VH-VL binders against RING finger and SPRY domain-containing protein 1 (RSPRY1). Designs and how they scored, part 29

Target 1, 184 residues: RING finger and SPRY domain-containing protein 1 (RSPRY1), of Homo sapiens (Human) (q96dx4r300to483)
Amino acid sequence: LFLKEGRQLTYEKVNLSSIRAMLNSNDVSEYLKISPHGLEARCDASSFESVRCTFCVDAGVWYYEVTVVTSGVMQIGWATRDSKFLNHEGYGIGDDEYSCAYDGCRQLIWYNARSKPHIHPCWKEGDTVGFLLDLNEKQMIFFLNGNQLPPEKQVFSSTVSGFFAAASFMSYQQCEFNFGAKPF
Short names: E, the ipSAE of ESMFold2; O, the ipSAE of OpenDDE; V2, 0.75 times the mean of E and O plus 0.25 times the DockQ between their complexes.

## First folded at step 19 (VH-VL; framework fv_gevokizumab)

Design W2 (from U3 with heavy chain K59T S100T, light chain Y30H; at its last look DockQ between E and O 0.70; V2 from the best seeds 0.00; counts 0 for: pae E 3.1 > 2)
Fold by OpenDDE, look of step 19:
Structure W2 (fold): chain C 184 residues (1-184), chain A 120 residues (1-120), chain B 107 residues (1-107)
Amino acid sequence: as target 1 above (184 residues)
Amino acid sequence: QVQLQESGPGLVKPSQTLSLTCSFSGFSLSTEGVYVGWIRQPSGKGLEWLAHIDWDDYTYYNPSLKSRLTISKDTSKNQVSLKITSVTAADTAVYFCARTPYWGYYFDSWGQGTLVTVSS
Amino acid sequence: DIQMTQSTSSLSASVGDRVTITCRASQSIHSYLNWYQQKPGKAVKLLIYYASTLQSGVPSRFSGSGSGTDYTLTISSLQQEDFATYFCQQSYDDPYTFGQGTKLEIK
């Protein structure tokens, strides 16, 4: 599906210029702060706060990037409408069967409250994390500064469409989202 | 030390079900991150991954054979079992069980293998 | 499926030689590549994982390199016990797939 010699990356083939997704202020945990332009989130609370974007992916291939502003615990990836964000109980993206998340701080992938390690180094401030969702192949690919991990497919045993870019933040964590407003 | 040993029927008739057992020691399949898998090798050919099962009872199958494969574990007995239904001559091979110590990324310990011949 | 190709099925060498075995994937496997040694009547032995990490207990004369689609196993100075068949295997995507093997024989 992905890289062959001389092949263009899949996400480079996706035209996102007409899509203006942003973080959804109406689909956000109580204490998460979203910037006015809807592309930055920060958690100033002691709870694990979550947010979904405004764009629902029902088919095709979707890609977005996140710039790490703070290098603490965040779980960033994809979640459907069925995913429940229980901020008071510490549940976030990847803690149920309807979401999957990349954690660059603890170097983990999260699905259904199960974590597994990945080989990426801990993310640093300024790093770019990429998120590819391919509903045709039923897989998610995570990137750190262009380096990709093996596909994650387990979430598709529970759901096959209706995904949103989503993120959960531990206290004092912040990141910036790029849904196509800037070139990838 | 880690050890794995395969056991099988040696000979199976076409259309029957092949049952294999992997007995292991030196580790537990209750340990997080541990997998046990099956790989086979037809005579003079390369290796083919069939399936593996992890510590949390998640199963993974080769898509080309998924409909015929069933992998299971008995943690208390340190055993992993594989069943292959509707066997044909194409299933004649040496069958290996192997361990992955770290989330299925590599097989660090292998059994000696057991030959299974499918013949009428 | 990702196809793993070892273009050299058989290689002849002498003790002391530097030997290189190549493995190519049909698509990038991003260093999720393992090397194994197989000898008749012996258990398959893991040599290298993650393209370049030497398995514990494996002699330092073995090394792995590569990225993307192309990977190599190198034996810096071949020893008598190194004559065997060597397989590459990708664990980037399911199903895991193996190369067809390279048999290293005595010249």
Scores: ipSAE 0.842, ipTM 0.909, lowest interface PAE 0.6, mean pLDDT 94
Fold by ESMFold2, look of step 19:
Structure W2 (fold): chain C 184 residues (1-184), chain A 120 residues (1-120), chain B 107 residues (1-107)
Amino acid sequence: as target 1 above (184 residues)
Amino acid sequence: QVQLQESGPGLVKPSQTLSLTCSFSGFSLSTEGVYVGWIRQPSGKGLEWLAHIDWDDYTYYNPSLKSRLTISKDTSKNQVSLKITSVTAADTAVYFCARTPYWGYYFDSWGQGTLVTVSS
Amino acid sequence: DIQMTQSTSSLSASVGDRVTITCRASQSIHSYLNWYQQKPGKAVKLLIYYASTLQSGVPSRFSGSGSGTDYTLTISSLQQEDFATYFCQQSYDDPYTFGQGTKLEIK
């Protein structure tokens, strides 16, 4: 829960009723399927398919969550417009210097096509994954069911603002995004 | 067996650049996930992390000191070097090099340390 | 920066005693806490990483525990060779800060 008294909040909450935060059907690789409400994505192709959301963050502290629908390989995190979708080469979010991603299947954090292990267990169907972006402290924090990892900072050596929530999906992988329309 | 050994000038004058070398054996800095870094200990004080460099030449610096620090490596010689510019008496310390075998999470092997004194 | 506090700077104990050394972080570090042993004239030695995982080759009389902000190193039966200074260190967020140490004196 958010406490607005003083600086007890760990991230800034924006009233999302005035904007439509969803997956961007115009900023997506060729074969990714996006649900009609714009909050769920599924890959049915053999390529590694990617998407960015509609909302660009360039100041403050922001947070979104994902519900794991399938427990396979997905790379979910934050990317700028400069991050390229190379779906036929197997490159997605976290595979360039403009993006950083959490992989709960292989237990890895991805940046610039480099990976490092994290201590979270493999994600399971129904798990909630959290994604915090702090543009004041220039850090990203990933959560699995409320358990947080150390801050990730390497992406800020290449860029300092202009981030979108973003994700990449292996074949048959699916998740649902919550950008704040329902309680965290 | 993993071994690290620091070498340095012993004495450096204020405003000059301090140069330190870590020579190591028993592991390679080309191994994924391996970092080598520097920690210092001023007399009678605690330990202060300075910097480390990873297998892929990425560098990591203590933010309070980063404008004065340069870490580099020579993988073929199994050496890592640290330079500290514009030194003052506050830089007088024992300097340790140490290995992190697993993405920077802990220092499992340390050198014996080398004393550097900054004095005019 | 995350400050690491070891409130006891010096601790006296006898061989065979159970010894507890505490370390407190200024904010939660989620078990990213390591313990080191420093003896005069010897290299610093890693004892415990991730709050409770014993480093290979470290005697089983050493153990670590804790969570959140409060962490403990325990020596279950103190030996003569355990006379040293002990440091905690957080590896959660840079700069990776150390406690100022607890010197264990064998009396």
Scores: ipSAE 0.424, ipTM 0.777, lowest interface PAE 3.1, mean pLDDT 86
ESMFold2 (binder alone), look of step 19: mean pLDDT 92; pTM 0.935

Design W3 (from U3 with heavy chain G33S K59T, light chain Y30Q; at its last look DockQ between E and O 0.51; V2 from the best seeds 0.00; counts 0 for: pae E 8.8 > 2)
Fold by ESMFold2, look of step 19:
Structure W3 (fold): chain C 184 residues (1-184), chain A 120 residues (1-120), chain B 107 residues (1-107)
Amino acid sequence: as target 1 above (184 residues)
Amino acid sequence: QVQLQESGPGLVKPSQTLSLTCSFSGFSLSTESVYVGWIRQPSGKGLEWLAHIDWDDYTYYNPSLKSRLTISKDTSKNQVSLKITSVTAADTAVYFCARSPYWGYYFDSWGQGTLVTVSS
Amino acid sequence: DIQMTQSTSSLSASVGDRVTITCRASQSIQSYLNWYQQKPGKAVKLLIYYASTLQSGVPSRFSGSGSGTDYTLTISSLQQEDFATYFCQQSYDDPYTFGQGTKLEIK
């Protein structure tokens, strides 16, 4: 067992009292539903729908978690402003050179519209997925229920900073974000 | 059937550039998600990863040697090349090329190696 | 860099013996650990990847185990062809480092 998110993340976390970290209803594809509190999203359309959060990470080490509400196909991770959502073409987070995403349904890591398998089991309803961005070491780390995958570094060939938490959803998929308001 | 074969100069003088070529068959760097990389073994010592290159030309280097290494490929010839500049006696080793699946970072197919001796 | 340590550089054993080779990482590598066999005059052979998954074509007498920082390769009943040098390698983070090797010799 490993637990890396505790004390290190508190040093580098954004102060949530001064800026509310949530899903950005102004930076979202057409058919994604976002809860009134901004922390939960669901796709009710046949297209692949995407969103970024409200703040940009330019330095340090950052961490957020997602609770899996439905266990279907979602691509969740990190994207810069240059990542473009093409919902009717099936392009979402991880489908360009400016984003990297974890898919716990198909057991894949996505970058630049290419995928590779990961060794985590398929995610299930209630699972906690962790997303670490280390801008000092230029790596991204994904966790399932505290179990860590090897660092992902490929996205840093195309971009170095300016990342947002981001996600893409297949039809009827839903998850809930925790940007630090709840303990990890 | 996956096969890899190293070729190199055998003997190189100190301060020169060492050039190695890996020729492979049974897979394609242009159509498969794989890496081809270089590992060396100095006489009586362990294995040291040097570099690898993927199908999209992204290159990866051992940080301790990065300033002296250049890896490249020619996909049309099924070849991967490694250059090591400013060689010394410490670069005397058997040099292996090997293939890794993109998702695995384990070398599932190796060449037989080529000995390079750095000597005046 | 993640240091991989094989504390035993040489082992002597007889055909039929159960042999265990150990490997320790300087930090947790989450089972991203591979085992290789090297014989003179032959290409290096992958035996085990991801700590315990047997590569296709490798006899079932080979097995791998371990987690975190401590990993083992076990040969349950040694055969004549198994006398070789065995290396561990972590595939968790670059540079992808190897242990210094354990040579298995005939007693």
Scores: ipSAE 0.008, ipTM 0.593, lowest interface PAE 8.8, mean pLDDT 83
Fold by OpenDDE, look of step 19:
Structure W3 (fold): chain C 184 residues (1-184), chain A 120 residues (1-120), chain B 107 residues (1-107)
Amino acid sequence: as target 1 above (184 residues)
Amino acid sequence: QVQLQESGPGLVKPSQTLSLTCSFSGFSLSTESVYVGWIRQPSGKGLEWLAHIDWDDYTYYNPSLKSRLTISKDTSKNQVSLKITSVTAADTAVYFCARSPYWGYYFDSWGQGTLVTVSS
Amino acid sequence: DIQMTQSTSSLSASVGDRVTITCRASQSIQSYLNWYQQKPGKAVKLLIYYASTLQSGVPSRFSGSGSGTDYTLTISSLQQEDFATYFCQQSYDDPYTFGQGTKLEIK
């Protein structure tokens, strides 16, 4: 159960430790580098590189975290299989109707190539970003160091299941993923 | 200078459809990333958000009233319209249109409001 | 729905007073809270957005604070033109909801 102070939530946190989700080396843009353990990604290319994880969420409530290693432009969140990452054209997570992304650098939320501001400060190195997907309530909630943003619901007008943790990276950006290997 | 002005029928009979129009100036729903919304206020009561529409024709409705609400825009006329079907006495209120610059997070410009009374 | 409660429906004060109006949400709204001023025959005026950001053109005597579920609007030194009704509004989740208002009256 994911509890947040001041808000009564009906979310049950699913422990992904047994699932061993990781970044999918077979579902990654051409120039994105993934660590051997599959939990870290870095972009050394000039293109906007993207990756999805290995685990598909079809039901329930799911949560993962990302540690910001570099504080540049990244779009991190959820994407279905229908989401297309065109790295050469600069398309990433949140640039189509099948994905939604948190951008802590530009302080934006991305969906269908539309952006809206959020009130979180710019993320810094070492910050933790949380990603909650509730398919029961059809909402996504983003967190920065435990502070939650308003739920995002618009993506569910296009799709209601089959989500992957996903991220897009601008040049020289890097982050580490926690899919349950460490306590949240 | 941003300006909004509501217009309505003043009086509507029960079960009929209420049509409201918001005419605005000083901004555009075709070129700016803004929202225009409707908020109503029954006499002596608080404000109730009804719906808003953005530059990209996305519509947002109060879930409790969604089945009766239709919001639309005419960019060429700088107008936003709201229709409320099957009105009752409970729909008697002053109706405001307002502009929101950032995804509806806040309304920075309001019209003066127009009173609509539902009565037989 | 998120309920917004302004426990004080009416408040009496004098010019020059420091006035505080409170607003409580039924759940955390993470600073997605706005304050509005309403006067009869006038357009509603935005005072504060995102809990503490002063709207352009609003006098600096207005300020907003708070987090989680509890928020306050403060007028540091009340002026004659400040007697009005004040509403809080959350934009954290739909439907966007307003408090019932606090009417600030002359003592």
Scores: ipSAE 0.655, ipTM 0.858, lowest interface PAE 0.9, mean pLDDT 93
ESMFold2 (binder alone), look of step 19: mean pLDDT 90; pTM 0.919

Design W4 (from V3 with heavy chain Y109S, light chain S31T; at its last look DockQ between E and O 0.65; V2 from the best seeds 0.00; counts 0 for: pae E 3.0 > 2)
Fold by ESMFold2, look of step 19:
Structure W4 (fold): chain C 184 residues (1-184), chain A 120 residues (1-120), chain B 107 residues (1-107)
Amino acid sequence: as target 1 above (184 residues)
Amino acid sequence: QVQLQESGPGLVKPSQTLSLTCSFSGFSLSTEGVYVGWIRQPSGKGLEWLAYIDWDDYTYYNPSLKSRLTISKDTSKNQVSLKITSVTAADTAVYFCARSPYWGYYFDSWGQGTLVTVSS
Amino acid sequence: DIQMTQSTSSLSASVGDRVTITCRASQSIYTYLNWYQQKPGKAVKLLIYSASTLQSGVPSRFSGSGSGTDYTLTISSLQQEDFATYFCQQSYDDPYTFGQGTKLEIK
């Protein structure tokens, strides 16, 4: 389950409604390993493995964070149900028109299999990466340790709602999601 | 050496369409990350960003002017064109084209500019 | 649109002076700020990008600094060739916008 972020009060109310945001073991590529509590994922395969979270967001402003456990190639961001993983062909989130992803290893933003550089340094073990989805202004914003990048808007030319938090992992890559259970 | 040169009509009547061409050399608009854009400067005033087009045919328009602007490219001729419909005296300016080598984050090469006057 | 403000439209200085030109954004732009030099009859020249990175071929007397909403261009020892108008420009959000310019007059 992925939590709605719009303001502090909205966040606390969602937690009390017993919504549990976690990685969806039923919406995952073939070889990705998900922790028992549903907040960590690790790829042990040579293919690029992907997952969506359990909660679809279709209105408002939402935010989640990821703690970098390994500093290698991961593509983390937002994807709709129409985004296909195609993991055996090397495609993950950010590699189609229905998804957009931040890559802190190669310092890239991915959309529709195109990349562009960003100014953040390469992420390091322990770094906090933030992911904001604003469905009112139709923009996505990525953060590294609180440092904000320019808004990303191109994915909204192909879709306008129905997003899940999503990630793709190269071999041996791992991160931990925080959908709001821990303070941001 | 990277060079850009603007070409335009000089004088255009109100309500007509203004057409501008940027001819360039020393780079290719097919190179990943390259943008070419248009900026204008009314007499004695500041610079105003109009539009740019990237290597993959994506276009970006100033939202306040988007309904009147069309940017296009011809990679084989090393040209980028801008059209502005329904011009008024407010469109009188020097028009520049410029190149970004790096995803639009900065524009390191500019043309000399071409003056366009809108007058009946 | 993000408004870029250069509060000083004209600045007079002598050769050898240290000159500081300021630029303020209407919201945080996270170092997505460029400085350009415009001279009559010459193509516009990029000096500084990403707030503080010196463009290749630009003399080291030029430097940039700032974060958030407040940015500066500094010329450490003004030369005769530095007579020009200086513009800041943000590349954080569309449309990219420019400050109104600061004309540097050397006497």
Scores: ipSAE 0.433, ipTM 0.775, lowest interface PAE 3.0, mean pLDDT 85
Fold by OpenDDE, look of step 19:
Structure W4 (fold): chain C 184 residues (1-184), chain A 120 residues (1-120), chain B 107 residues (1-107)
Amino acid sequence: as target 1 above (184 residues)
Amino acid sequence: QVQLQESGPGLVKPSQTLSLTCSFSGFSLSTEGVYVGWIRQPSGKGLEWLAYIDWDDYTYYNPSLKSRLTISKDTSKNQVSLKITSVTAADTAVYFCARSPYWGYYFDSWGQGTLVTVSS
Amino acid sequence: DIQMTQSTSSLSASVGDRVTITCRASQSIYTYLNWYQQKPGKAVKLLIYSASTLQSGVPSRFSGSGSGTDYTLTISSLQQEDFATYFCQQSYDDPYTFGQGTKLEIK
């Protein structure tokens, strides 16, 4: 169980370690570099590069974390198969109605190309960002070092299942993903 | 300065549709991050959030009343409208319109409110 | 829905008093809490947002604190114009909900 103190809702933590979710080298933009173990991504290109993970969430409550390696512009969150990442045009996670993303650099939440500010400070190198997807309650919750934001629900007006962990990277940005390989 | 003013029928019969209008000045509902919402207060009771609409025409409703609520805006007239269908005595309240200048996080400007009584 | 509870519906105080009004949420709302002042015949006034940020134009004698489920509005030295009803409101999750209000009356 993923328990957040003071919350009425109880989230069941899904053990992703047995699923072996990783960044999908077959579902990645052209210039994004993925580590051999599939848990780290780095953008060495001038384009906005994106990637989805290998595991599709169709039901239940799911959680993963990202360690910020560089503190530049990234949009990290959830995206369905219908999300279109146009790296040459600068479109990434959160720029369509089928994805939603947390941006700790610009302190924004992205959905359908709309951004709104969040109250988290700018992320720093070494920070941990948490991503909760609750398909039962139809909400996404973002965390920075354990501090959670209000739930995001807009994306569920367009889709209610089939989500992948996903991220978009500006130039020279890098982060590490934890899909359950390490304790949260 | 920001000003909001509610207007309504004052009296509505049960089962009819209540129409409210919020006229505002001092800001534009085309400005990014701006919301205008409706809150009501029955006599001697607390405040109840009903709905709000943002600059980009996104609408948000209280789930308990969503089926009966319709919020809309006319940016050119600086007006926001609320319709409540199938009203009952439970809908008797003072209705406030309020502005949120920053993504709905808080309402910094309120109208004086308009009393609506539902009675036969 | 998140329930907001102001356990004190009415409070009597004198000018110059330090007054504290409490608000409790049924679950953590992570500082997404606003305080409003309501006077008869007047527009509702925003006092504090984000639990502790003083709204522009509001006297510094007003302050807000709290985290998790418990929040407090404090008036350090009550003035005559401060006798009113005070409401807390959470903006963490929809539907936004308000406390029942605390009426601050003159003793």
Scores: ipSAE 0.856, ipTM 0.913, lowest interface PAE 0.6, mean pLDDT 94
ESMFold2 (binder alone), look of step 19: mean pLDDT 91; pTM 0.925

Design W5 (from U3 with heavy chain K59T, light chain Y50T Q89L; at its last look DockQ between E and O 0.57; V2 from the best seeds 0.00; counts 0 for: pae E 4.2 > 2)
Fold by OpenDDE, look of step 19:
Structure W5 (fold): chain C 184 residues (1-184), chain A 120 residues (1-120), chain B 107 residues (1-107)
Amino acid sequence: as target 1 above (184 residues)
Amino acid sequence: QVQLQESGPGLVKPSQTLSLTCSFSGFSLSTEGVYVGWIRQPSGKGLEWLAHIDWDDYTYYNPSLKSRLTISKDTSKNQVSLKITSVTAADTAVYFCARSPYWGYYFDSWGQGTLVTVSS
Amino acid sequence: DIQMTQSTSSLSASVGDRVTITCRASQSIYSYLNWYQQKPGKAVKLLIYTASTLQSGVPSRFSGSGSGTDYTLTISSLQQEDFATYFCLQSYDDPYTFGQGTKLEIK
C-alpha cells in the first residue's frame, strides 16, 4: 500500500520487484543508450530520444521513481502504445493525447503538445521524481522529492489503460529508473 | 483593466434551462493559460464552483452537476456562456464568473454576480 | 471531493487586532490554497494564492501560511475596510471547493 501522509485516497502499492520491469531496448529511439540492467537511460544524440518500459499497466495503481542524474530537459511520465515518438522531429512523451509527462527542467507538465507550468522548483541532480498512475481514479500524480502536484486527468479522455512508464531525453541527459527494485 | 459582467434571466421556472453569459474585457480568452469559470452562491451559503473553460476550449465541470452543465466560449465576443438544464429551487443563487490568468491555479478577477431565482 | 472547513463561521474583532482565520482540507492539497475576500455589493477579491503568495495590490498586512491540510490567513493589524467574509478555495483537485466562509465582524 502506497500511502502519502495527509491524503485520504488509498493507493495500492504494487510490488514491481517480482515483475522486473525495465526499459525496453526494443521500444527505444535509435540513439538512446540503455544500461545493461535496463534501469538507466542516456541520450548521446542531438535528437529528442524516447523509451518505454517493458511493463504495460492495464489496471490498478502503479508507481515508479526516477533519479535525476542530469538536470536538463527530459519529459518523463506515462505513454500508451498509441503514443508516437518522432525523435528527429522533437516529438516525445506528452506531445500527443496518449501520453503525459513531467518536465522538471522547464517546470512543465506536457499533454497533447500542451504545456502547463507546475509549482515544483527545477529538478536538480540527485532529485527523486515519483510517478503514480491510478487507473481506478483515472489520474496521474507527479512527485518531486515526495511533494505532490495536482492530479492529471486529461489523458484519460483519450485512453484509460495500457500505459507504460516512458521518458524522452534531450541531448546529454540521463536518469535512473526504479520500478520497484529498491524501496521507494 | 480586467472586468467581468454576468448576465442572466433573473427568474427561471423549474425544469427549464438557465442560460448565463459572462462578458469580459481587459483580457482575451485566446491567451494561453487563461481560464474563465462560473461560481455560484446560494443566499447565506458558501461558494460552489460549477465549471470553467480555458483558452484552448477545454472544459472542466463539477462532477455533481456535469450532466446539467454546458460551458462554452466566444472568443471574438469576449464571452463565456453557461447553461444549466432542468433547474430546481436548489439552483437559486447568485452566479459569478471569474477569470484565472494562470492555468486555473487561482481566480484573480470576479464579476459582481447575477441573481437567478428558480420559482414557479 | 475535497472538503474545506473553516472552523469559525463568524469572528468579532477590533481595529488594530491581529486576526487569524483557519482553513482545513479533508486531505492534503499541497499549497493549492487561495484566500478570497467578499464584501456585499463588491466583487470577490483575491488576497492570497498558492497558500502564501500575496496578490498584487493587496495590503501587506494580509499573509497566508500553512501546508498539507491546514492553512491560515492572517491580518496583522485589522483595518476598518477589512470587515468582510473570507473564503478559502482549494485548486488542487476537481472539483474546486470552497470553505463555508468566515465573517469578520466589528466588535
Scores: ipSAE 0.884, ipTM 0.930, lowest interface PAE 0.5, mean pLDDT 94
Fold by ESMFold2, look of step 19:
Structure W5 (fold): chain C 184 residues (1-184), chain A 120 residues (1-120), chain B 107 residues (1-107)
Amino acid sequence: as target 1 above (184 residues)
Amino acid sequence: QVQLQESGPGLVKPSQTLSLTCSFSGFSLSTEGVYVGWIRQPSGKGLEWLAHIDWDDYTYYNPSLKSRLTISKDTSKNQVSLKITSVTAADTAVYFCARSPYWGYYFDSWGQGTLVTVSS
Amino acid sequence: DIQMTQSTSSLSASVGDRVTITCRASQSIYSYLNWYQQKPGKAVKLLIYTASTLQSGVPSRFSGSGSGTDYTLTISSLQQEDFATYFCLQSYDDPYTFGQGTKLEIK
């Protein structure tokens, strides 16, 4: 697991922060496995396991991608610090008013424990999922292999800034994050 | 069978509040994913989306009109209401209510519409 | 707001003709496009949703196609009852917006 870095190692800019952006092993639910390089997560537990990245965005437009390693249930998107991981109760990213998530297995968008369908096909191993946060227009946009969905705006009724990339994993699910170290 | 019917005042004076009611049958607004919304059409013009409300009481408004619109529902009476404040002649139109069976992505059933004229 | 443009405001055709009505969005709408038929004195009728899916009870002579910004409604063999005004609707982003309509005149 990765140790939390000190304040002098925190990166504030998108380009420079992408070099240091990774999953936060200190901001993770109890049973989630995080790779040594901090860019892959896997759940082998029966509970719904969650994580935030190390990097908080407060302004501008930000984008990251995820490669689907397993095609099962994961909820991936954006969450503030106010979003709570309740892994023993099956709550994860998208299950409160402080988070919004894309689910490519069940073809759903999650906000405040409500779901709605989207038109993307079910994700497959190797697919690239994109996650755009626009703090200027107050919207989130999800992509599957470059095809975008309608903007999501409801999370901004409860919060307007302070978002982290975040994800929740059902048993045996795994994905790899790209915060900009690899070309999009 | 799904049916919707609009009712309204017919004539409204400028600056007053326009109140419209959609009464429907053949479905419940408590069913997950069901929305009911309002669309209007000025004489000889195109359609303009105004608002919709979902099964879970979330409301959605056309941003250009949001400050003047209030949508509400009474699920037990199978009714959805729309209020438009401070009306002008530009609000003269046929007003339709319509159902979306699927998270607002399309409207599959419409009422016949009710004409509202804003005139001194 | 996403502007929806129907380039033809009126179209004249004969019974039996193949008719094509087009709709263009000011930006990509990723198949969040619906087609409606409006006749005088009748409720508006959904024909096609999600660009290409035929609504239940709509005759198979109606079809939809397109992607990105360009979408098409096709009537393969025009019938007398098809004279009407046809609108597209994008449901991709708020506010939902309609094309201005294409009035189809027979004879």
Scores: ipSAE 0.335, ipTM 0.741, lowest interface PAE 4.2, mean pLDDT 85
ESMFold2 (binder alone), look of step 19: mean pLDDT 91; pTM 0.932

